# Designs tried in a protein design chat: VH-VL binders against Toll/interleukin-1 receptor-like protein (TIR). Part 9

Target 1, 165 residues: Toll/interleukin-1 receptor-like protein (TIR), of Arabidopsis thaliana (Mouse-ear cress) (q9ssn3)
Amino acid sequence: TKYDVFLSFRGHDTRHNFISFLYKELVRRSIRTFKDDKELENGQRFSPELKSPIEVSRFAVVVVSENYAASSWCLDELVTIMDFEKKGSITVMPIFYGVEPNHVRWQTGVLAEQFKKHASREDPEKVLKWRQALTNFAQLSGDCSGDDDSKLVDKIANEISNKKT
Short names: E, the ipSAE of ESMFold2; O, the ipSAE of OpenDDE; V2, 0.75 times the mean of E and O plus 0.25 times the DockQ between their complexes.

## First folded at step 1 (VH-VL)

Design of17 (framework fv_ofatumumab)
Fold by ESMFold2-Fast, scan of step 1:
Order: C-alpha cells, then sequence, then structure tokens
Structure of17 (fold): chain C 165 residues (1-165), chain A 118 residues (1-118), chain B 107 residues (1-107)
C-alpha cells in the first residue's frame, strides 16, 4: 500500500487536537494517510509496504511543535524525510505549531535548551545531522499555527487533494 | 557476517530499572527493523517489542506496554530496551533480533539474562 | 491477539523418518507465518517465512505449507541435528505472536 501523505509529529504535543482533525479530514477525502503515532495498536495489520512508509509517500506533513526537537526519534525521522526531499522523491509541507520558524531553523528559542541536552548525551555527528535537517526543513515554505486549527487543516487538505491524481 | 551482541542484563529487584543494549554489525543497520524477544526459563518465545528502521513504527507486547521503551541509534548501530518497573514475570533471556523484512526475524543474538527477584 | 496453537506438543521419531508439525491460528493470518528452530542453549533460527519460503542456508528437507488458519512444517527425512524445539510465528497482525512450540525428540 502506497501512501499519499506521511504525518510526522510529536504525539504528546498535538495528538488529541490538531493531528486528529487533520487525519480525519484527509481520510474523509480518501487520501491514503500514514499517521506516525510511534506505536502500533492491537489488530493493526502489518504490510510489506509499511517498512518504508516515508519512501512510498508522495507528501510528508511535518508538524514541528514545542517538544518535537526534544525527541531523538522525531529528529531521526526528520533526517530521513529531508533526505528523501533532497532527492526529489517527496514533497515536504512544514507546519510550525506554536513555535517560531526562525527558532527551528537556527535551533534557538525553545530548541536551544533541547539541543544543549542533545549535545551532552549524543554523538556530535548525529546532533549535526539533526541540526542540518531542521535548518533545511525551515527553509521550505510552510505554515504557522494560529487561532484557528480548522482553517489550517482545510488549507493542508485542499493543497494535498488538489495535487492527488 | 551478521552479528548481534546483547548486553546490560543482570539481577535486579522488583520495581527497579535496567537498560539493555544490542550492538549490530555485518549489515546495513539503518535499513532494517529490529526486535526484542524474550524467553522465560523453560518456556517458549514471547515477542516484546519492535522498532522500524526509522523509528516511525513501534510496537510493544501488552505485558510490557507503558513500562518498556524500545529505541535505536542508527549512527551507533545499536538497539536499546529501557525496562522500568520490573516485575518477577519479566525474568527471561532477552534476545535482540534483526528483521528480515516485514516482521520475520532472520538473525538473533545470543541473548542477555535478566533476573528479577528480591 | 492471534493465538497460535502447535501440535503435537511433543513428537518422538527416529532419524530418517518424516516429521510433520502443525500450527493453527485462532483467525486467518493469510500466508504470513514463519517457522523457527531452537536447539538447547542456542538462539532460534529462521527456517521458513511466508508459509513456504525457505530462509537462506536452510536445507531442502525443510518445507512449509498452508494458508489461512492451518499450517504445517515438514521435514522429509530427519537428521540427528534436527531434534529441537520448533516455533511458528505470525506477522499478519499486531501484536506479533509465537506458538507454544513443538518438541521434536529422538526415539
Amino acid sequence: as target 1 above (165 residues)
Amino acid sequence: EVQLVESGGGLVQPGRSLRLSCAASGFTFDDYAMHWVRQAPGKGLEWVSTISWNSGDIGYADSVKGRFTISRDNAKKSLYLQMNSLRAEDTALYYCAKDQWEYYLDYWGQGTTVTVSS
Amino acid sequence: EIVLTQSPATLSLSPGERATLSCRASQSVDSYLAWYQQKPGQAPRLLIYDASNRATGIPARFSGSGSGTDFTLTISSLEPEDFAVYYCQQRDSYPLTFGQGTRLEIK
């Protein structure tokens, strides 16, 4: 099963509000969406195609929230997404949810303390790759969250729907 | 030559924590999902947890969900299992295993023993 | 969860005989079933995946068959090194589950 959309997000920050609304809207429009909850649920079927959901996705909607960069798993996923974006095989849609794009780009603001912790705990080369992925990600044209999540959900769904065959 | 070497096992008291590690070599680690499987003394195999190549797909057995956390470091070619709130029933030999493709386990380490007792 | 039930629990045979081991799933797993061999003191070894495909390095005497809920592992002519515990495993649905094992012992 090939996906139209890969959703990357930190579950604790966004799961119950924005991501749920976005996912339901995409599914309602028959857009094949992989929602990366980071956990499998009972009854969920494994598929050979799930081994590389990023590779077989046309779009990646990446929601960078306050604690996204605190998660090494989210950062590793972003590195992979941005590698495929650089190769031209995926279109990345940046969503800055409650964070400033320039803080993501340069790892300042709320990300500064998170990266101090990463630098003390992780290999320097790995931290550098995470920083480069965030910088490249933030250079792409994206959308910031505002006072109306519903408007943002519609904007994202419309853009994806318009490009879907 | 595919090699998986587990470490970090030992004797711990109930309620404490252990962190298991698995060092991989002989294959492109970041292309494959990885698994932890355990075997209690004299018992069969029990799947514990899986993590996809990019950490985008993680699963846990119901018996360990909320207590154990699987993670990987592709740059270090290492797999980890953080085990919190350990119980006597967690006593087992813990195997690190490589995914062949889509959740069949083609190579296994020798295992590391975890004994939870007071 | 999908429960895999293996039978018999113990199978006693002599070298040269044919062994047939069964694995029954509580619901359909399509063809997403594997077989593993475990010798005392050793890690398991993958024998068969996707019900009927031999893993790398596995001798031709091992074969798997079945689909849906009923699966068999056949060893056409037992060698002394084949006496071990055999486990089936499904990957159709989360969580991954193993059968309880069939012990193949020498008679």
Scores: ipSAE 0.013, ipTM 0.496, lowest interface PAE 8.8, mean pLDDT 85

Design of18 (framework fv_ofatumumab; at its last look DockQ between E and O 0.05; V2 from the best seeds 0.00; counts 0 for: pae E 12.6 > 2, off the site)
Fold by OpenDDE, look of step 2:
Parts: sequence; structure tokens; C-alpha cells
Structure of18 (fold): chain C 165 residues (1-165), chain A 122 residues (1-122), chain B 107 residues (1-107)
Amino acid sequence: as target 1 above (165 residues)
Amino acid sequence: EVQLVESGGGLVQPGRSLRLSCAASGFTFDDYAMHWVRQAPGKGLEWVSTISWNSGDIGYADSVKGRFTISRDNAKKSLYLQMNSLRAEDTALYYCAKETYYDFWSGPFDYWGQGTTVTVSS
Amino acid sequence: EIVLTQSPATLSLSPGERATLSCRASQSVDSYLAWYQQKPGQAPRLLIYDASNRATGIPARFSGSGSGTDFTLTISSLEPEDFAVYYCQQRDSYPLTFGQGTRLEIK
């Protein structure tokens, strides 16, 4: 595998705080991490091998924050990740950041409003896929954010380190 | 509904230039890589070029390198193919196609336009 | 480049019959193989991606299998609208390449 970790997150929520800390720690520990950043316009010419970062990652750390499910982009990514998870090609690590796992699982709370919006403008089949992905995702063993993000970062990094070896 | 509409095709002499356009709608254009694929009359499919969502990654088939230039305008939701030094073997129906996965550039093509015909003949 | 060879070149069958199409890669493409259907005068349509996943809206009678170098597209029971040209495509490495196609015609 090319990457140890693929980070899935809502940029507006966590890119400049939790994700930045997590990424830094992962890199510090020589954990090969893919972090997509659409705010950066860095690119390169095509290489002979161009596989999906998700496809070539061992772990997917998915950080579901308050506005994660408001983004069709995030939800599409989650569907993709969960498809690979079902195939056994990637291990998903759920991180519930400022959201209740049950709200994610059943699309309640803030997610209920988000999906009302999705239902009004998206293909019903697509919406169903999103819901199923979230439901399956929330059924996986994961971690919740608490009072100290540094502890959560360390926990995630330690878990990856232990699983990598 | 995803829609891709190609335009700009026509009849040209060898050595001339054409610029193809593809107008996209029905999806977040700037999240996906876009591709050009061509099909010569009565022949199979041939990949031509790929451009990532932010134009940071670009690839060409060897048959068109140095002659064709792929580009995009995300604000206009448009994909382009500048074709210079056209040859007879470039004669084909040119399709624009959408990448299946966002942020990737090597996925299957889940949506295709109807194509625009390019004919290079003396 | 990775060469994809499809077989047979032409397959003649009747509605209701089972169709089996083959795609062989010159080197391993893992599971990064897609199948497309193209009817006369139409653009290609994605059928199968990642070797075995049906694209949205694709009937259950279409299935894909295989990994590495040998792949198969199966149509369990042919419908009249299934008679078309089928292409396989690899996305393992650039350049992206297609098979030469299999023409499925009505007997």
C-alpha cells in the first residue's frame, strides 16, 4: 500500500485545527498519510501509476464533525470508503468529533436537518446510499472527541502505530 | 442530472488546429477530474487526455503529446481540448467523460457526452 | 502500455441466453477494470467498475468478475437491448487503455 492512512474530513470544520494536529502527529511518527487539501493548488504531472488514494491506503480515519454530513463531497467520499471497507481492502477508523454517534447512525439531530436539505436537491438513490454509509459507518468501533483533542490525536496515532506493525 | 455536451468539431485539413469544448452540468464540476476519449470511425475507444479537478495533474496519450492541450475553466464548468498539428489519424468522435470519484484522476468514467466529430482530411 | 485483449471478437446469441465476455490484460491490473456498453450511435455507458461493481441503474443480469489479468463480464439472460459492443478498460496505470471490444449480436 502507498499510504498508511487516508484522512476523510470536512475541511471547513477541522482542517485548521484537529486535522492539522492529527496530520502533524501522524507524519511525525512516519505514518504515511494522505490528506487532500482543495485549498492548495499544488499539482504534478501524471505518473505511470495513478490509483485512488483510498484504494492504496491501509486505514481510513474518518472524522465526522458537525458539518460533515452537510457536504455531498464528504458523503460521497464516505460511500467510497465504506465500499472498500466492505471489500476488506481498508480499515475504517471512525472519529466522532463534536457529534453523537447515534445521531450519525440514524441521521438525527443536526443530521436530520442536513438530510432534509439533501432530499430536496439530490437524487433519492444517492441520498439513500449516503444514509446507508453513515449507518454502517456508525456501527463500527470508533472514538469520540472529548475535552482534550491532544489525547484523541495521541490515541489515534498510537492505534495506527500499533496496527501498522 | 449530469450532462456533458461537446462542441467544436468539424472538418479540417492536416496541420490545422481545432479547439473542442465540453459544457458540464448537474454535478460539482470542480470536484472531479475530466477526460477526453476518442473513437475513430468503426474503431474502438482510445483515451486521449485527463485533467484533475484543479488542473494540477495532466496526462496525455503518446499519440497526442506535444500537439494537444487539455484545460478547464471551473467557473464556467467547461473542459477544453486544444488540438494542433492535426493528422488524418486524429479523425474521430471525441467524447468528454466524467471521473467517477472526486479528487481522483484514474477512475472509471461514469458519464459521457454524445461526442463531437473531428474529421481531418486533405 | 497495458494491452487489453477481449474475446471473442463477435458473440452471436439469442435473447434469454447467457453471455460470457472475456478481457485479458497483458499485465496485472488488480481490480482496476471497468466494462462499458456502447450501442450504435450512442456514447459508451459504464456497466461495471472495479471488476465487479455494477454502476448505478445497471440491471442485475450484468455481473463482472476477475482480478489480475483475467476478467469476465456475464449477462445471465440476454435482453434485446443488450445487443451492443462491450469494452473493457483498465485504470491501473497510464496510459489508460481499452480493449478492442466484443460485439454481441443477435443470432
Scores: ipSAE 0.005, ipTM 0.587, lowest interface PAE 10.6, mean pLDDT 90
Fold by ESMFold2-Fast, scan of step 1:
Structure of18 (fold): chain C 165 residues (1-165), chain A 122 residues (1-122), chain B 107 residues (1-107)
Amino acid sequence: as target 1 above (165 residues)
Amino acid sequence: EVQLVESGGGLVQPGRSLRLSCAASGFTFDDYAMHWVRQAPGKGLEWVSTISWNSGDIGYADSVKGRFTISRDNAKKSLYLQMNSLRAEDTALYYCAKETYYDFWSGPFDYWGQGTTVTVSS
Amino acid sequence: EIVLTQSPATLSLSPGERATLSCRASQSVDSYLAWYQQKPGQAPRLLIYDASNRATGIPARFSGSGSGTDFTLTISSLEPEDFAVYYCQQRDSYPLTFGQGTRLEIK
């Protein structure tokens, strides 16, 4: 695999705080990390010959925050990640950042309003795939954010380091 | 009291179409997801389709996807199932069912209609 | 899809006896499992939801237990009206699925 870790996150919520700290710590530990910065979606184009960074990663750290499920880009990415997880080719590490895991599992709380908007705009089959991916994702063993981002970053980095061996 | 009354079932030939209706009363129809569940003669229950309160979120079992279309008319408090390209294996009693929870997905079915029979045979 | 397997397929008991019905899931459904009762010529009736909660109007003799992949419906002392077919249903993930049913019949 080319990367040790693929980071999936909603840039608008986490880019300049938690994700930057996590990325820097993983790199400091010599963990090859792909940071998927969706801010570049309109300008960055990848060669059709290149394999998806998800496909060539060993671990996916998926940080679900308040507005993660508001993004069709993030939801499509999660569907792809969970497809590779089912095939056994990637290990998924759920991080619930400022959201309740049960709200993610059942698409309640802040996700309820987001999915009302998706249901109004998107193909019903696509919306069901997004819901199922979130439900399957939330069933995995994960970590929740608290009042100290630094401790959560260290916990994630330690878990990856221990499982990487 | 809550009531769900199905209609529209009958005997049809393979390849033909049939439209089922479900008339709801006794609850705020506009607030709940609705489901169609079928039961073949002497067999168990099979989930067929769902539709959210605003018709925005729709799902189908793989066996009927592309052939069946679920819809609702909140003003008439009615649920519909348009069944196209019918096959012998679609022969079943079709139930209309109400979801318990009104503001999110995946509730249990607290009320069911008595069903309408669809027989696909030549 | 999640497959639910019910056992036994048929359970023959007498009124007054205790009935224990099993439902096993092919993967974890957490506690998102319901039980339904169906009598001949009638629609299913919700008995238990979220593994252990009795639906409104359901007699105290009915109880549910379990989590993950193994679930049980117990009827503490059978009444004549309890002889019916029982189905479990998971709502953990789509598509929604039901077990094949357990027929509870008079000995």
Scores: ipSAE 0.000, ipTM 0.454, lowest interface PAE 20.7, mean pLDDT 83
Fold by ESMFold2, look of step 2:
Structure of18 (fold): chain C 165 residues (1-165), chain A 122 residues (1-122), chain B 107 residues (1-107)
Amino acid sequence: as target 1 above (165 residues)
Amino acid sequence: EVQLVESGGGLVQPGRSLRLSCAASGFTFDDYAMHWVRQAPGKGLEWVSTISWNSGDIGYADSVKGRFTISRDNAKKSLYLQMNSLRAEDTALYYCAKETYYDFWSGPFDYWGQGTTVTVSS
Amino acid sequence: EIVLTQSPATLSLSPGERATLSCRASQSVDSYLAWYQQKPGQAPRLLIYDASNRATGIPARFSGSGSGTDFTLTISSLEPEDFAVYYCQQRDSYPLTFGQGTRLEIK
């Protein structure tokens, strides 16, 4: 495997804070971590490179924040991750950051409005795949955010280190 | 095509207020963080303020904290800057800027308006 | 606050020459450094983001390099339209800050 960890996240929610701390800690521990640093074209979205890094990673750490599901790119990525999880090719570690797991599972709360927007913009089959990916994701054992991002970062990094060996 | 059109600038006396607007078109406005950047005559660029797509994260330059308020109306695809207690030092061309959709650290500012001029003089 | 210091303040060159512009940060910004071009009477235009990635539609003669505190914008062979003011911007932490600019002038 080329990467230990594929890191999936919504940049809008986490770019200035949590994800930067997590990424730096993973790198400090010499955990080979992929994060997507490309945003090639919003109007004609194309992101085949994300499939490749997912395919060659041992673990996917997926940080679902309040607005993760507002991003079609994040949801497409999640569908791919969950497809590989179903094959047994990758181990998924869910992180519910500032969001209730049952809201993710059922697409309620703030996710309900996000999915109304998706339904108005996307074909129904695509939206159904997104919903199913979130539901399946929320069934997995994962971690939730609390008062202290530093503690959560440490917990996640420890769990990855333990599972890596 | 992406367009950002600023308005609301003008000549005002110190201590007065102005409200700037930025009308956005050609992209899904509520997917992106937006910024105000200013440029005093003959000077460089100065970041003023940032607002996230849902108004959940807001940042201000120290020089404007407590006097300026950034806001957005996603239904109207509009960004605003309420400028109170204006000073001569606030005289500048004010740009509206769009952040790219970017997953790691703040995205660069890929589209800018033409700016609206604010002149504060006694 | 992270201060970005650009050098030189003014660079006088002729078309076809290579331009090298520097930006130094007062503390590490990792690779979160962008470059903008501003022509007279125009809004800034994004050239380079994340220190080394060209923005869409930017010619290959523009390249960026560096990490941490020291960054460079290189224009390999100047075209007449490249004579402008160039700004670096750090995007690592608030307040977001710009350098003071480098004026690239025709000699």
Scores: ipSAE 0.005, ipTM 0.507, lowest interface PAE 12.6, mean pLDDT 85
ESMFold2 (binder alone), look of step 2: mean pLDDT 92; pTM 0.937

Design of19 (framework fv_ofatumumab)
Fold by ESMFold2-Fast, scan of step 1:
Structure of19 (fold): chain C 165 residues (1-165), chain A 123 residues (1-123), chain B 107 residues (1-107)
Amino acid sequence: as target 1 above (165 residues)
Amino acid sequence: EVQLVESGGGLVQPGRSLRLSCAASGFTFDDYAMHWVRQAPGKGLEWVSTISWNSGDIGYADSVKGRFTISRDNAKKSLYLQMNSLRAEDTALYYCAKDSSEYYFGELYFDYWGQGTTVTVSS
Amino acid sequence: EIVLTQSPATLSLSPGERATLSCRASQSVDSYLAWYQQKPGQAPRLLIYDASNRATGIPARFSGSGSGTDFTLTISSLEPEDFAVYYCQQRDSYPLTFGQGTRLEIK
């Protein structure tokens, strides 16, 4: 396993605040962390066949925020993460950042309009997979953001450190 | 602790090729993106190329794209820069640099640098 | 490409004085900016990353600030060893670019 932790998140919502602080804290604790920052473009791939960072990670911290489900890339990533979780090869840690867990579970609230748009543009089977991944994700024990991001960061880092070995 | 040692520089005529090497020690080489940065005599710093930990993602400055090839050998803890079709403007001190993070794409800041190897392209 | 413009080109100060160095980007780089120090005959040394975070081992007299297009490196009280060339660098987008440098000299 190359990575201890894979961080899945919507950059628009959390990259410059919560995810930045979480990543720094995990690295400070010598936890090998992949931060999936989709804003970075590194030109051409030298090799097209690489093991996915998800596949070679022990834990996935998935931060579902207001605009996570608006991204087809984030949703495809979540489907892959939940497939590995089902097979027992990765431990998923759900983080609900400014969203209600039940809204994620049933694709209501802020997700309702996002999924109305997806249903109009994408294959029904693909949309169904995205919905099922969100429902299965929200069924796992998770944490919600509150008034203090630093406490949540510490809680996540402590939980990973305790489960790492 | 962290050491990066460049080699392979020299005097070469325009149009010829040269291969630079960088030997790394004191850190887990396989976990970090690696970079080449150059500095022409009396001038500032210019980024040349980046390679991810597993060679899957590579970037080049436009001035060297199509002429230079970055590669790495994780078993040998070595970074390379194959420089083809060299031009006078490629004359510089070439630094090997370590990315500041084991993040997959790198944080693209350079926390450790080698002493550099001099490349002079002249007839 | 994002162009970084550093000012002044040369700053002449005495030990004990405060130095303020500017770096301006041609477009927003958010907070993805670093500062390096380079002494003659030596490789650069990372001072500040992500606009305001000190790298390991860097004295507290060095501080960085700014966001978007306007960034500042401040040395609160110059020591003799601080007289060097300083470069800013952005990592917001490819290609990675550096400023042209500010030379900090005695007097």
Scores: ipSAE 0.005, ipTM 0.495, lowest interface PAE 12.1, mean pLDDT 85

Design re07 (framework fv_refanezumab)
Fold by ESMFold2-Fast, scan of step 1:
Parts: C-alpha cells; structure tokens; sequence
Structure re07 (fold): chain C 165 residues (1-165), chain A 121 residues (1-121), chain B 112 residues (1-112)
C-alpha cells in the first residue's frame, strides 16, 4: 500500500480552502495522502487512467461539491473508486460539501443541469455508470459540510487515524 | 480577454542566467496548469514541463531537469521560467501555454507570444 | 514517451486545392472508456505562437474556418484543408495529450 488516503475532489470548489486544510492536517498526522488534482505522479498527467493510486490506497475521501459532477474526470474517478469499494478493497468516506446528499444520490438539484449536458455529449452507457456510482456513493454513511471547515477537517482526520489502526 | 503576456527578448552570454515571465489575465489563474514549450530556431515544438498553479509544484520533462526552474507569483497571476548556466544550445523561443485541469483537456490554449532567448559569446 | 510522426515534412499545394497532412502515434491515443482520441492540431505562422485548430482529433476550435477538418482514430490521424487559401501557409503540428504531451515534428505547407 503506498497511500493511506486517496483524496477525490473538484479543484475549483474546494482546492483553495477545504482540501488545502484537510491535506495539511492529514500530512501533519503522517497519513500518506494522494491528492488528485488531475495530475498523476511519475509523468502520467492528462492520462485518463487513475486506477493505480486508488488501488494502492486504504481509504478514499471523496468530497462531492457543487461542480464535482460537472467533471467527467471526477466522475470516471468515482466509478473506479466505487468499483474497489464494492470489492471491499477500499473504504470510502463520503463528504458532501455544500450539496444535499439526496441531490447527489438521484442527480437532482444542481446535478440535474450537469447531467443534462453529459447526456447530450457522452455515450449513454457511460452516463449510466456515472449515475450509478453517484447513487451507490450517496448511500454510504457520510459527513456534510457546515459553516466550520476546521471541525470537519478534524473529524475526518480523527476517523482516518482511528480506523488506520 | 483571456491572454498570456510574456517578457521581452533576452541576449545573454554563456554561463549567465535568465528569468522569463508569463502574466495571465482574463481568467482565474489557479484553475489552469501553466506549461512551458521551447522552439529552437527553425525547429519544432518541445514540451519542457508544467507547473501546478494551485500547489506551485513543478514537473519537468527529462531533458529539462537541473538548470530549469518553474515558479509562480499567484498574487500577480504570473508564471516564471528561470534558466541557469546558459549554453548556446538554449537559444530558442520559450512559450508559456495554458492547459485546463477539467475533463481530460490537454490541448494548449492560449499561448503566450513567446520570448526569444539568445545565448551568444 | 509517445512519439508523434508527421508526413510529409513539407508539401506545396495550389490555391483552392485540397491539402492533407498525416500524423501517426507510436501507440494508441484512443481512450476506450470515453471513446475519445487525445489528439490536437496547431497552426504556426512565422513569428507567431501556435494556434489551436482542432482538439479531440475532429472537434474544430471556435473561430477556425470549416475548410479545416480532422479525422482518424487510434494511431493514424489526418488534418485536411479542403480549399487552400493564401493565409493557410504555415507549419502544422499534431500533439497528443493521452500521456505526457508530445508534438509531431511539423509539416510545412507552402503555395505551389
């Protein structure tokens, strides 16, 4: 296992605040964290394969924010993460950041507009896989963001530290 | 509106250093990767590497490790390329170019106008 | 590294005639999951930076004349200019973004 944690997130929504704080706290606790901002280590940038870092991680912290589902990269990544979760190879920690879990589960609210665009541009089978991954993801027990990012960061870090054993 | 503006041409002696700037405007600087591409006189395009504008982490192509340094000043939306210990073979036009982090988009748009660096004794 | 090879190195075409430029990758740049080819084409005129013409092998960038078209899949790609105009004199480059970016060596297009 190369990583304790794989972070999946939409950079525009969370990179400048929540993810920066979370990453710093995890690293401070000596938790080996892969922060995926669409660049793979060892020269695999813009490559569509993200399976390797996910496969060698114990936990995936997936931060679904307003524009997460607007990104086909994020959705492909989530499909891979949920495939490993189904196999029992990875423990997924859902974080709903400024979005309603039921909107994620059913692709309603802000996700409805995003999936209307996906349906017009992408293969229907691929869109179906993205929808199913979001539905399965949202059925897991997770945490919702509030007004205090610091408390949520501490809660996530504590849960990982405790389960890392 | 979306534009990359580079610093002016440089004439340097072998062994000197040069620092090229690339100032972005018309978009959120940290939402896009900044890439550097070299073009020697009469030659094709050679990718040098890129810098993550959100984290500041540079990645260099194999031929551009050691003497080349990518850096940022996010407060002024500017990326920098520094070349140390200049050699005659470094004579080239150096371009910065933007790449979107979203949706597997790896094409370069826009490009800076280019900075000619001439290394001559 | 994925090696991009263009052919021909240079060609001369009469005004109004079709110009065809080929690009071959050393390995497939087609991603099976999204069925997209990670291939772009650029035009470079003397003293100017490259200008994006086509991305995803066949999608024309906004503002690019419809006489420019891209085709192909996997390892073999073609840029076609259906009716050459004087302003099309340039060097054309293909670029893959399936892995670490690499460019073809360029094809110089001249008027016959």
Amino acid sequence: as target 1 above (165 residues)
Amino acid sequence: QVQLVQSGSELKKPGASVKVSCKASGYTFTDYAMNWVRQAPGQGLEWMGWINTNTGEPTYADDFTGRFVFSLDTSVSTAYLQISSLKAEDTAVYYCARVDYGDYEGWFDPWGQGTLVTVSS
Amino acid sequence: DIVMTQSPDSLAVSLGERATINCKSSQSVLYSSNNKNYLAWYQQKPGQPPKLLIYWASTRESGVPDRFSGSGSGTDFTLTISSLQAEDVAVYYCQQYYDTPTFGQGTKLEIK
Scores: ipSAE 0.000, ipTM 0.512, lowest interface PAE 12.7, mean pLDDT 85

Design re08 (framework fv_refanezumab)
Fold by ESMFold2-Fast, scan of step 1:
Structure re08 (fold): chain C 165 residues (1-165), chain A 120 residues (1-120), chain B 112 residues (1-112)
Amino acid sequence: as target 1 above (165 residues)
Amino acid sequence: QVQLVQSGSELKKPGASVKVSCKASGYTFTDYAMNWVRQAPGQGLEWMGWINTNTGEPTYADDFTGRFVFSLDTSVSTAYLQISSLKAEDTAVYYCARDSWELYDAFDIWGQGTLVTVSS
Amino acid sequence: DIVMTQSPDSLAVSLGERATINCKSSQSVLYSSNNKNYLAWYQQKPGQPPKLLIYWASTRESGVPDRFSGSGSGTDFTLTISSLQAEDVAVYYCQQYYDTPTFGQGTKLEIK
């Protein structure tokens, strides 16, 4: 099935609090949202025959947290999302959760050591693609987390609701 | 060649603190994240979190926030787990484990484990 | 968290016979963009730490004997030991690394 929103996030930073609140609010508003545990709950099987949820989503809400860039699958997912954004087939909503946007853009701060680790393990061209995806991502207009997760959740949900159809 | 060596077993009273060490050798300490995994007697494995060996910044799983502190000393390639205000339910073998070279969040090298027993 | 459930809790298999251990995840650990299953298997002998056997559901770690193989995709995974040896007596754990790492409860393998 077609999704309105694809949620990209690093589970151990955000899943237990912020993402759960965001997901519940989107669902309450009848926004079809793909999140790791919702589509496959109750023992549903994910088939390799199915198209990627990213390909069939209108919006991607990408939550870049402290350890997002430590995950190679998060970075691969971001590359795919940004490729679709370039084609105009998906609208990307950047969320900087506990990280400074310029650190994401230039891979400085906490991302510097994460990318030192990647450079030691991964193919240089793959690392370059990850860096380019983060830079392009951070150039988009986005929202930063603050003291009140509920206000950020409401802001995201309102933006999506207003543009859903 | 590559190994993680942990400190010896500890017997503590409730309310005490314990500090477990994990010394790495045979690889560049700062190239791999260090993880902590707990195993209560007769139970399975429970991931506690990890520490960035380059920055010293820890990340804790939700059940291990508060009394648990990850730290490191890069000059001696050693990671530490400190548990404060010990409770009987903290009795377990604590393992350090590094991220695999091939992937993150799967663990190819493990310490031998440190048994922490909390009893009155 | 993604919940990992193993079956059976314990099994006894004769030397030289095939042992099969199953693991089920509460949600898919197959990432569609790279077509990889974020699933690992570990062996733990009494008094020892776990040892990584298999990652990406089916890739053997260096030094792991050919008799160990992993299969499955999405939510259902299997560890197979084609010809059980005495040294294989252990508890086996599956682990997902698709999200925050979680382990199955373990399967105790004994010789009949």
Scores: ipSAE 0.000, ipTM 0.492, lowest interface PAE 15.2, mean pLDDT 83

